# Ledger of designs, part 2: VH-VL binders against Prefoldin subunit 4 (PFD4)

Target 1, 129 residues: Prefoldin subunit 4 (PFD4), of Arabidopsis thaliana (Mouse-ear cress) (q9m4b5)
Amino acid sequence: MQQQGSKSGSEMEVTWEDQQNINIFSRLNNRVHDLDDDIKSAKEKCENLEDAGNELILADEEMVRFQIGEVFAHVPRDDVETKIEEMKEATCKSLEKLEQEKESIVTQMAALKKVLYAKFKDSINLEED

## First folded at step 4 (VH-VL)

Design a4 (from d6 with heavy chain F104L; framework fv_dupilumab)
Fold by ESMFold2-Fast, scan of step 4:
Parts: structure tokens; sequence; C-alpha cells
Structure a4 (fold): chain C 129 residues (1-129), chain A 123 residues (1-123), chain B 112 residues (1-112)
């Protein structure tokens, strides 16, 4: 193009406040990744406990096989039912809390992204999801 | 492991120019922001200028703004400070320092410092 | 500009005794992200500055546990639980919350 090529003065200024907002965004993004791992783990445990409970409902014997950590034991059916219900209540309830926390953080990140992209547009790439 | 080596200091007249260099080794230079800090004889530390890891963003103390230009060449692992319109008050030891000036740890602290290079501005 | 004021400016200490250096800022250093951008540096005679404490209270790698940083907002303290001969030098606090970055005037720690 005629007249001017690359322009040394066209670079966007990044303020101190902009860098602090980028840092906050990065911290929240890291928390969301940790939260995703926790949610996935909690969801799998909740689903496995539902399955175990359903299988136990179909069982007709007083003693059942149950794995606790690395140990496989023969345990009274009533004891296994109690353990499954306790674990299910704890794990499935905590899943809701983790999901609510993620929703809050994602909302905060969206607000920060709006502020940063309004100024920098395509000049900045923030990690998403 | 991490090493910063400054060069380019010397004696200059008021109104003259000097270019300082800082060679980094033992770390991935392109991932860190860099800073120049100076110390006048018998005085304390004074921040001069900082540059982001990519070289796109630069920051200056008011006392040097418009006269000094910070830059970097990541392919050579080298930081520069172009000093124009030198004044007697610019006489100092100039230190190169590594700051974590990337998106996650922007300008939090200076974890490694070079040995310094002396700039003397005398009539 | 944020003015950083250190006290005392000269600190003679008997070896083995504790030492304390104060750093006050003219404005709060507590940023909206929850961090106090306050660092402490030591400069030994004829040497470059070295990082001791970052972000208020975090000890830098290789720094002995007898060094500790505390405080928030405008009042910060560097403590040495038991001073040793190698601790002699100038101590500087620095704020990174707002540009321009500013240092305290320095505290000279020397052995009596």
Amino acid sequence: as target 1 above (129 residues)
Amino acid sequence: EVQLVESGGGLEQPGGSLRLSCAGSGFTFSRYGMTWVRQAPGKGLEWVSSISYSGSNTYYADSVKGRFTISRDNSKNTLYLQMNSLRAEDTAVYYCARGPLRYLDWLSYFDYWGQGTTVTVSS
Amino acid sequence: DIVMTQSPLSLPVTPGEPASISCRSSQSLLYSNGYNYLDWYLQKSGQSPQLLIYLGSNRASGVPDRFSGSGSGTDFTLKISRVEAEDVGFYYCMQGTHLPLTFGQGTKLEIK
C-alpha cells in the first residue's frame, strides 16, 4: 500500500489496571479448571454410588461384597446400605455446591473478559473454559 | 543457573547517548518481563523502566520518559536501554532485573539481578 | 506517587539479637485481587540487590527462615529473629501496587 507500511505507533497501551485485571482473570480461570476436575470426580462418584445402591436393592442375601479402598470385604447388607447412603448424601450434595461455585466464577470471568476485550479486542487472547 | 550480565556503561557528556545491554542465560528469556533499576552513588534504588515478555508493553519513570527507550530481542536473549539526552542526574549503576511480567505474575517482584553497569554523565 | 518510608534508617544490632525494620506507604498497597504488592530486598556491600520477601510475607527461594515479612495496607515489617554477621547491608522495601514502582530510602543494618 502506498504511503505507509508498518506503523510503530499503532500498538495498544496496557495499563497497570489492565494487567491486574488480566491477573485476576488468570487466577479465576485456574480455579475453574480445578473446579472442573473436582466436579467430574464428584459426578462420577455420585453416579457410582447410585448404581451401587440400585444393585443392592436387587440383592437378596444378608452378606454382600464391598470394596473399601484396596480391600474387598464381606459385610452385612445393612452396613453396606448405610455406608452407601452416607457417602451418596455427602458426595451428591457437594456436587451442587461445586457447580454453584463454578457458575459464580464463570460469571465473574465473563465480566472481566467484557472489560478487557472492549479495550483490546483481538490484541489480547484470554483463556476460556 | 539464572544469569544476567549488563554491558554498555561508560562516561558521557551531558546531552550525549549510551545504549545498555543485558544478556540473559539459564532461563527461557522470552517468558519473563524485564526491568532496569538504577542506583546513584551513595543513594538508594530507583525504578527506571520495565518491559513485558513480548516487548509490546513498556513502562517508564517520569524522570526518563521521552529520553530513554527500553526494548528487547528475544531471539538474542537480550534486554536494551537506549539513553538519550543524558543528564548529570542519570549518573548511577544500572541493574538489569528479571520480573515475572507475564499474564499470570505481572510485575510482582524481581527475583534475579545482574551485577550492574556504571553510567557516568559529566561535563 | 506512592511514598515508601522506612524506619529506622540506621540499625546497629548485637549478633544473635532480633531486628525489625518498618516500612510505611502513603497509600494502601492492598489491591482488589487481595495481594499486598510489597517486596523486601537486601543489598550487601559491593553486591547487587537480592530478593528476600515478596507479596508481603512470602519468603524467596533460598532465604533463611529467620527472615519474615508481615503487614497489610500501609504498615509492613521485616523481622530477623536472630541477626547473623552475613545479614549486614542495606534493606529496601518496594511497592508494586501502582506505577511508578517506588522503593523505600533504605535501612543500613550493621553489627555493633
Scores: ipSAE 0.000, ipTM 0.521, lowest interface PAE 18.6, mean pLDDT 81

Design a6 (from d6 with heavy chain L101S; framework fv_dupilumab)
Fold by ESMFold2-Fast, scan of step 4:
Structure a6 (fold): chain C 129 residues (1-129), chain A 123 residues (1-123), chain B 112 residues (1-112)
Amino acid sequence: as target 1 above (129 residues)
Amino acid sequence: EVQLVESGGGLEQPGGSLRLSCAGSGFTFSRYGMTWVRQAPGKGLEWVSSISYSGSNTYYADSVKGRFTISRDNSKNTLYLQMNSLRAEDTAVYYCARGPSRYFDWLSYFDYWGQGTTVTVSS
Amino acid sequence: DIVMTQSPLSLPVTPGEPASISCRSSQSLLYSNGYNYLDWYLQKSGQSPQLLIYLGSNRASGVPDRFSGSGSGTDFTLKISRVEAEDVGFYYCMQGTHLPLTFGQGTKLEIK
């Protein structure tokens, strides 16, 4: 029923507003963890697409070969280059948005920590696991 | 230096199971397609299975399809071969080998091979 | 499946003499990009296979220039210009043009 830490170290009264702030912090903290996973995935995809583009340049052939299922696919270099560039643009923009969202959430969490610690001091623990 | 070290081989009865591992070092494991090739005693080389750099694409020889599963854990730099429903004809030295590239022509040739691990299937 | 056939199966050679191994495929290995997906591997006694030649004619890193690969389509040749004692072992060709990947049956090169 009651948030962990609300009675830690002292018998401080928790108002409805305090509870809402704690709930918001918890929700934001969970979102940051989700964003960290999404950012990591997006970074890996951006790096993979950049590496694929670089490998394609070094291939130096008009047609490139992929191994897909039971069939080897043979595709024009320009078509693959265009597809890689489109995917890279989309993924890198997505990464930028995710990083901006994380920055905004981190800022909000810092503000909430300041408000909650001002009232509860060491009686609460709002660590960013 | 590039190294591939296989382990997990041993003696098993027909119908049994074994799991082989291949640990890669000296290169960025996650950037290369990987392959298992076997060699029965006194016989030639036989392709068994291959896996793409990410693990999303897997290929199998007909003789092992449905019984063997190739997988990889890039965080551990390790390739696996889960061998189920073993048969006497699966008796061989199993080698892991590295493909040349990440995205294109990664099944075209194998530039580095491990020392092999021996699998014996007999009653 | 593409069948790979090597000849000879046994090749005794006097040191310093040239050696030649043939590999024939049941289907063309020439891909539309102009590459022949044919490789040569050497397996020395008690050792793992090692890459000698890839994509028809390209010498692998560290492989002496006395080794050369040639051919196109269905007929391929591995040549050793001057055989040395260290060259003894089994030679295998492999095709990578189509799945499943298939190897030749092997050629044993031995000193006479």
Scores: ipSAE 0.006, ipTM 0.587, lowest interface PAE 9.9, mean pLDDT 84

Design a8 (from d6 with heavy chain W106Y S108D; framework fv_dupilumab)
Fold by ESMFold2-Fast, scan of step 4:
Structure a8 (fold): chain C 129 residues (1-129), chain A 123 residues (1-123), chain B 112 residues (1-112)
Amino acid sequence: as target 1 above (129 residues)
Amino acid sequence: EVQLVESGGGLEQPGGSLRLSCAGSGFTFSRYGMTWVRQAPGKGLEWVSSISYSGSNTYYADSVKGRFTISRDNSKNTLYLQMNSLRAEDTAVYYCARGPLRYFDYLDYFDYWGQGTTVTVSS
Amino acid sequence: DIVMTQSPLSLPVTPGEPASISCRSSQSLLYSNGYNYLDWYLQKSGQSPQLLIYLGSNRASGVPDRFSGSGSGTDFTLKISRVEAEDVGFYYCMQGTHLPLTFGQGTKLEIK
């Protein structure tokens, strides 16, 4: 009792249209994983830059210790403060963009789940966690 | 870099059989669905059959269903088309194409095509 | 089966002039996921087909900007803004929304 594409015979039939939706869902799911990693990294960097900026305010020094790789350098406070502010602005804007992209993809995935679950119900699990 | 090379075409009589092969290189073969498309002399393109990345799902044009079998061996990076009960109307150039049906990624189009292999069915 | 109808079947064009090919489907190609599964392929004389446009309007890698695809549902158009000699060949639309996959009958673009 073979159905289209299934050699086991006991599985629910997967049509061409179903395969297209599954493929799109898989692509979006992979992108969400990549975005989650990028968002986590960007968020940590944004928070670290905010913390570094706050520490400079408290230090009240004209020269501060700034880490470059594994070496610490003493540089003018104004130079470090400017660099931190520039990096923070760039990183936090990047984070916002990544979060917006994820929201769009999650919305698309929800729409695809409705189509796939209408046919496959519990026989297909599209949830990761 | 990405290449698809067909082989196995030739002359056969009606009712005979041929086995076509398509060797893929320059990409991870097991991640892509594969397709056979044919073109009769002086005619347009006609879809023949597609297979999923894993080989578990196969799809056929009504004109070949029950006579042709698409299969793949991912360990050899090779796609096959077993053609039984050949008819004169099966005479065509057979192209191997990458897509659709990806394992991990979306691909719903044919982005790379082989050079084609000629099948002639004549008495 | 979804029937794909191309117009015109023969398209003579003067070099540098625009060209437009129509593709009409007997049923809507707009899927519930929001995509039109319509592709355009070019087959030059003696060569294999090559992808030009996928999912209605997306240019394939390496395809010049002069090529564009548009349309939704049942009416689709491939446009070439300025035809060049290298563009001669047969153009095919293909639908992937429903089985069986079907191609249009082809449009031969040739230089006047």
Scores: ipSAE 0.000, ipTM 0.557, lowest interface PAE 12.8, mean pLDDT 82

Design c1 (from t4 with light chain S30K; framework fv_tislelizumab)
Fold by ESMFold2-Fast, scan of step 4:
Structure c1 (fold): chain C 129 residues (1-129), chain A 117 residues (1-117), chain B 107 residues (1-107)
Amino acid sequence: as target 1 above (129 residues)
Amino acid sequence: QVQLQESGPGLVKPSETLSLTCTVSGYSISSYYVHWIRQPPGKGLEWIGVIYYSGNTNYNPSLKSRVTISKDTSKNQVSLKLSSVTAADTAVYYCARDKLYYGFDYWGQGTTVTVSS
Amino acid sequence: DIVMTQSPDSLAVSLGERATINCKSSQSIKSYVAWYQQKPGQPPKLLINWASTRESGVPDRFSGSGYGTDFTLTISSLQAEDVAVYYCQQDYSYPRTFGQGTKLEIK
């Protein structure tokens, strides 16, 4: 958002630092949306792997059908269990890290919002959605 | 006003733990992300890890079993510990500030670490 | 991990001529790219962030462009002081990764 223009706006001057803070807020807001998409995808994958693992435990067959690209193969059950557990651990750990990153960004945005609103009041609108 | 300075032992023996400190002045480390980056002689840059506002950390997977980053807000310092060092860990180590998704806008001058018996 | 690949590894350009350095990511990183300049014995210096936003104090002959997987750093008229190694870096995801570097020399 462009803050500087003609004299039609607030009489307060926008400094270089103010413009940088506005730009940082905008980029962080965009990143929160990107992270929300990534978190949603990672959460779905984590849940799907948990479900797949549970279904496999309930099966009594030693060989299971496993998809490799567009081809299905019959693979020993223990090998599939190991692979699902490895993928689940990696995906769920990744989800945790994404959630921690989002929390840090939200905290920084709140701090920037406080600084900017204290100076500009209603002359600035910082959207989070 | 903003300044980051790395400090450490300079020489470390193989299998020991490397301990480095980044001393920050001109701002509070509770308001920024601090990263560690290293550069072996004649080679490129390798990201080691970061410490968040919250104190949570994220590490390069290739180093995560050996690396710990921590901070002491009262001293305005960030520390890096790297265990079980080998000659491959010989590098210049930098700490750098990040406004998050802004790039590393301030860097320390770097501290040279040589791993040798 | 996202792999960043620069081209060329080294580049020789005559004074006053245009220098172009390319950076490719192994997956889309939108605009989350920064560029650094490093001279011997010095830490890297941030030149460009957010693919095309020039850092304060950086000469206007430096510009960045690109989106997604392909990014470019351009020096419109090379000066002697621009001799350095240049690095691109993604800040889209962890771990943060750098390109291998491009060494820029006078022809």
Scores: ipSAE 0.016, ipTM 0.652, lowest interface PAE 6.5, mean pLDDT 84

Design c10 (from t4 with heavy chain S54T N58K; framework fv_tislelizumab)
Fold by ESMFold2-Fast, scan of step 4:
Structure c10 (fold): chain C 129 residues (1-129), chain A 117 residues (1-117), chain B 107 residues (1-107)
Amino acid sequence: as target 1 above (129 residues)
Amino acid sequence: QVQLQESGPGLVKPSETLSLTCTVSGYSISSYYVHWIRQPPGKGLEWIGVIYYTGNTKYNPSLKSRVTISKDTSKNQVSLKLSSVTAADTAVYYCARDKLYYGFDYWGQGTTVTVSS
Amino acid sequence: DIVMTQSPDSLAVSLGERATINCKSSQSISSYVAWYQQKPGQPPKLLINWASTRESGVPDRFSGSGYGTDFTLTISSLQAEDVAVYYCQQDYSYPRTFGQGTKLEIK
């Protein structure tokens, strides 16, 4: 975000409200990037759990190797299947909640951009990095 | 195996309502998002809308006044209704699944809809 | 709405050579981009999601890159079966939108 003053003879005063809107946009932009990381993490976890579940369905052995953190154990197949399903449900709920938060933030940012660009037009560049 | 299959009338008259069904097998629609996408002859892809596994919907603003997406979880089916059709609605209609931000990993084969008198 | 613009509209590449397709968004969309391959008479097939994550079963000659507004799909060594129309799609905000497509043909 920066004000560039690119138009000669079209100087506009930056009001306190304008500065607050710019600051809010910046904070929301930072939050959406943090949220993107959470979404990516949840997405990868959900995919790994789905892959693990599918792999388990194809397994011929009643006892399977299961890893929690750094620990490996041989556990009954049914126990692993139950835990994978529990984790999938939790991850799916988390992902939907993260999406709702992201859409709320994106909507707010779009509204702020409309207000700021209507006033400053070419005199301001709101960077979304 | 995962399969999505669209069905509905191939010919619809102008001003009538287009009704399509997506029948899903190999997984439950209660666990995934189902989208509708269309493709007019010789053109690109246009997103129509989505139904969440919770039943909430989002529609393309250009179609929002005419589109309704619903589902019957007991039949594992998702339905699309598009009212007041015109020749511009002539397209192949696809349903596709998504887990949210995974991209559309499975698509139906598509059903061709022609709007003609 | 976020507008996705692809370049080129069509591309002819010799077998075994690198093919590169570009996709530009009208606003920053982080990594929320998917790429699809569509052959005549078939539905689109997902190749890549999250800008660079290859879908299971997709050959490793396909790769995606990019962040923000500029995204690229690369086929490192073109094979005959890769002749298709390729679409990018933003997954950032509703409505979801697609690029206009790039037709890839053998030179």
Scores: ipSAE 0.016, ipTM 0.653, lowest interface PAE 5.8, mean pLDDT 83

Design c2 (from t4 with heavy chain R97K, light chain S93R; framework fv_tislelizumab)
Fold by ESMFold2-Fast, scan of step 4:
Structure c2 (fold): chain C 129 residues (1-129), chain A 117 residues (1-117), chain B 107 residues (1-107)
Amino acid sequence: as target 1 above (129 residues)
Amino acid sequence: QVQLQESGPGLVKPSETLSLTCTVSGYSISSYYVHWIRQPPGKGLEWIGVIYYSGNTNYNPSLKSRVTISKDTSKNQVSLKLSSVTAADTAVYYCAKDKLYYGFDYWGQGTTVTVSS
Amino acid sequence: DIVMTQSPDSLAVSLGERATINCKSSQSISSYVAWYQQKPGQPPKLLINWASTRESGVPDRFSGSGYGTDFTLTISSLQAEDVAVYYCQQDYRYPRTFGQGTKLEIK
């Protein structure tokens, strides 16, 4: 406290551009969480396909029980092998795209952090999770 | 069941190109990623790069100008080439399988490469 | 690049006692951390992924924890076979990076 006026506390001014950058960071952070969930789901699908493929190696049967998602079926063994390979291809390409999107977003978030922390330093906390 | 095995020359001269092969069994490299990781004597681990299911690659920026990773799906093999080698490239080189929930769940035994004149 | 920093560089712990190894990332990486055990002449062995998910066959005494930038590997009751170098590794973005390693020894 001062006798003739202003308090001695400091307060950062937040501009409209700063607000937009913070908002963009939050949207990107939310998208990263969505991508993490998508990547985990795709990884789990790949694991299930790998396990199904391994069971075919051990099975001495012309017909096998096969699951994808919530669906079960009995199909010829050779048909299942073909389907598993096709689904692995689709899932792996999907995973590659999701990983590339995540890398792009994380790079953008790092750039935004640099700008915001340079101005606000310890007075701002950009929570990623 | 799943096995990775590195092979290549144990001695490479400075300025030459190092060529290594990773032979994979128990899974198809057309369905999974394969990574290369190295470890200099008495030092920690350094990630070199990865080849994706698609054949696309991603390299450590510090090595990108010198590294090429390729694969031969018919042989189920992944190759690493590192050009213009120096003594700093002396290391044990590993190939490794990416686990579906991240991390490297299967590693080759490693192959020792010494860069010396 | 994301830098992974381990502490301590070396640790000596008595048999049956708790061992704790720390790993810090230069930026938030959520739960994208794996831990490895490496014995002389062997490749690294995956112990834990997703910060806290133990690999099949890994003894219950090994556990991982943490989120964001600070991660910990704990061995609740050290056994003789646990003597090794331990590494953390981030799976958040490329390039994948490892900590410098912590050498664990019997006291």
Scores: ipSAE 0.008, ipTM 0.566, lowest interface PAE 9.4, mean pLDDT 81

Design c4 (from t4 with heavy chain S30R; framework fv_tislelizumab)
Fold by ESMFold2-Fast, scan of step 4:
Structure c4 (fold): chain C 129 residues (1-129), chain A 117 residues (1-117), chain B 107 residues (1-107)
Amino acid sequence: as target 1 above (129 residues)
Amino acid sequence: QVQLQESGPGLVKPSETLSLTCTVSGYSIRSYYVHWIRQPPGKGLEWIGVIYYSGNTNYNPSLKSRVTISKDTSKNQVSLKLSSVTAADTAVYYCARDKLYYGFDYWGQGTTVTVSS
Amino acid sequence: DIVMTQSPDSLAVSLGERATINCKSSQSISSYVAWYQQKPGQPPKLLINWASTRESGVPDRFSGSGYGTDFTLTISSLQAEDVAVYYCQQDYSYPRTFGQGTKLEIK
C-alpha cells in the first residue's frame, strides 16, 4: 500500500461502511470483556465444585449438609456426589459455549482490524482494551 | 487418581501414518477437552489439536491436512492419526487434559516416535 | 496465529536469588496465559494459569503477573529443585501456542 509512518499527503475519508466496521469492532471488544468475566466466573464455579467433591470424599460422612439457593438439606452422601457431578457437567458445557463465542468474536475482530488498518494505517487505533 | 497414558509404535516409516492412543483413567473424557502436544528432540512444545467435550475437533493449521483426532468414550480413549510422516515428525507426543479450558493440568508421560527408514 | 516470545532463552541464577522469566504475546491476550515447568525426561507441569493463579501444590515462591501482552513468571528464592525449562502458553485463541522456553540453571 502506502509508505509507512507518513501522514503528510494522506487522504483518509471515513465512509459509512468504515464507521459501521468501527462500531462493530467496538461492540465486539466490549463483548469479549464481558465474556472474559463470564468465563472467569464459570471457571471459578467449576473449581468450587471440584473442591466440594474432593472434600466430600475426605469427610467420610453418611449424611451431609447440602445447600441449593437459600435451602439447606441433609442428604445421603451419594446423592450429593451425583448432584455435584451433574452441576460440573452443566458448567463444563456452559464454558464450552462461552469459549466458542469468544473464538468467533476474536476471529471477527481480527478480520475487522485487517480491513480498517489497510485503509487507515496510522490514523486509527484498534487496540483490544 | 487421574492418569493419561500414550501408546503406539516407537518407529514409523516415512510416508506412513502415525497412530497413537491416549488411555485415560480416573475421570471420563466425556467431561473434558483432550489435547495432543508434541516436542521434537531438544526443541519446544507444539500444539497439535484438541477434541472438545462434544467430540468436535480443532487442529493446528500447519498440521490440519494430516491430522485426525478422535475419541471412544466407552473405552475412555483418545486417538491421534498423523498421515504422510517425515523426519520432522520425530518427537515425544503427549496427550493432556485442559483445566476446564485454561491450561493443561494433567499430562501423559509421553511416547517417543521416531520417523526413520 | 499468536506468537509467544520468551526472554531470556537461558538464565543462570544463584540459589536463594530471584529469577524472572518474561513472555510477550504478538497481540493482547488479556489474562489467558499459563506457565509450565519441565524437567528432563518428564512431561510439562502446570504451575500457573489465568496469568497469576497458582496451581494447588505449587510452592508460593512461584508467582505470575501481567496482562495484555507482557507477562512474567517469578521465582522469589531459587531452590535446586527449580532447575528446569519454563514455558508460557496462550489460551486466548486457537491454535494454542507456546513460547520457545527458558532454561533455568544454577549459577
Scores: ipSAE 0.020, ipTM 0.661, lowest interface PAE 6.2, mean pLDDT 83

Design c5 (from t4 with heavy chain N56R; framework fv_tislelizumab)
Fold by ESMFold2-Fast, scan of step 4:
Structure c5 (fold): chain C 129 residues (1-129), chain A 117 residues (1-117), chain B 107 residues (1-107)
Amino acid sequence: as target 1 above (129 residues)
Amino acid sequence: QVQLQESGPGLVKPSETLSLTCTVSGYSISSYYVHWIRQPPGKGLEWIGVIYYSGRTNYNPSLKSRVTISKDTSKNQVSLKLSSVTAADTAVYYCARDKLYYGFDYWGQGTTVTVSS
Amino acid sequence: DIVMTQSPDSLAVSLGERATINCKSSQSISSYVAWYQQKPGQPPKLLINWASTRESGVPDRFSGSGYGTDFTLTISSLQAEDVAVYYCQQDYSYPRTFGQGTKLEIK
């Protein structure tokens, strides 16, 4: 919370509930940035797994060279195909869950902002980011 | 190459249900969110909804009571159903893919739907 | 819902001159803005995402900038093929929303 201006007589009284709303907003703002990074990482991983799966489909050989992180191996194609599908399902489900959490948080922050600005007008400044 | 192609009847009668299909090639719809967006003649773009990896959906609140989006991953197709159509639903309907770091990087050519008796 | 407002609604710029299109969001959306170009009879084409990241194949005369609530698309030296309607779009929250569009014409 930042007080803007210093010319008024009586200042608006900040209640315990107002302070809790400000604290909740700050916590949610920090969480959404953490989620943002996680979402980007998960989305990139999901795309990489899709690319790996497509390359496998185009491969004509029973044995495939496969990279997981920093590891390279030659494994049977059927095993790799199953592993890629399992990893993709896990990563894409995780991504979807992170996106849902972010949407919930963003909605909560918008509601808190509306309540706080309705009471304090320009006498507070809520920083987002 | 990546392609999205919308298809469905070009003419729908008022009060009927509009049914459209988006056929995807070049990637799996299991790896990307797919959105529906529409554009009335001479107007701007309106987001309709999205289908996630799991098949869960999110819809524009203005359309939520009338919209259903579903997918068939074995056919690599996404479907849109819009019930109780009126002349206001006349538009070009697009399906589009989410991009890494957001934005819609691939769009179908669009299918024109006219709601008229 | 996040409301996206573009200005101007219509813009005429001479060949080789700078074109600037503005987009304002009703609430802070960080860098979650994409810009699209749409020519008659065609679907929109993604030009820029993440406020300032140019898509592969998009000429470097196109640039995006901004953060929070105010965003700008700039075409540094207008060419004939740039005649189109341009849309901004927020990717911050559902429902996804678009600006009303800016029609760019040659003077």
Scores: ipSAE 0.015, ipTM 0.656, lowest interface PAE 7.0, mean pLDDT 84

Design c7 (from t4 with heavy chain L100M; framework fv_tislelizumab)
Fold by ESMFold2-Fast, scan of step 4:
Structure c7 (fold): chain C 129 residues (1-129), chain A 117 residues (1-117), chain B 107 residues (1-107)
Amino acid sequence: as target 1 above (129 residues)
Amino acid sequence: QVQLQESGPGLVKPSETLSLTCTVSGYSISSYYVHWIRQPPGKGLEWIGVIYYSGNTNYNPSLKSRVTISKDTSKNQVSLKLSSVTAADTAVYYCARDKMYYGFDYWGQGTTVTVSS
Amino acid sequence: DIVMTQSPDSLAVSLGERATINCKSSQSISSYVAWYQQKPGQPPKLLINWASTRESGVPDRFSGSGYGTDFTLTISSLQAEDVAVYYCQQDYSYPRTFGQGTKLEIK
């Protein structure tokens, strides 16, 4: 890292830049936990939508109960098929974005750890909440 | 009902390109990530790469320069190409579906590839 | 890359006794661990994901535990059909990586 260090030099001195890196790490760590919850929720939703679609294929009813998350309605089967397909595509594709964001954050956190541990060594612990 | 099946040549010569196909039935590959994983004889499992819903890919850095994963949604197939093969590429090759909540819930039976002259 | 290390490499346990397999990651990975069972000539079978969530159809004698860097797969009462190689795998980041495997045998 290119850093404007203290001229009087002390390995225990925390610069503004160091503090910002620590703050960023903390925010990214919190974001990863939020993303884990979002990813699990989205994956459950994709699985539920696939199950709903499979059940609809087996049903011969023209009118079907439709419930996704908190929403409930009685609608024509063809409309339900279209809605389930649209929701599944949207939700499953959103998983890709969530997982890519998580990979980006994990990579950034690893880079921050490398920089901070190189400077502070045993004087900093970033793994403990 | 869900089935993944790998197919391709059982024998490939050194320096040639290995081409494998994963044929999927029982679900659409447009709604799931599909991974390639291999296992050399008597060794453990090595992740090769993944193809996402969008068709974007991510590869193991150790193989990145030689690997291409692609898909044909109309045929419900995923393909793996590995260039410049050597004896070290001899393995059973699997395709696998990404499990909701991580892990791989469905695997193909595996196809054995031997790299030899 | 995250390195996954299993211990022991091989384990022999008597029928009806408890088998314990350990998995350690080179960095903290929260609960992003899956466990697989592989029998000769077969593909791996997912047993547990999210460190401790058992897959549908997997006997309740199989359990997973752990968080961070240390994970354990336990078979509470070994059956003959459980003879296999077991692998842990991290889902924390790409590339996905597996442990080297633990061969479980009857004593």
Scores: ipSAE 0.014, ipTM 0.635, lowest interface PAE 7.2, mean pLDDT 83

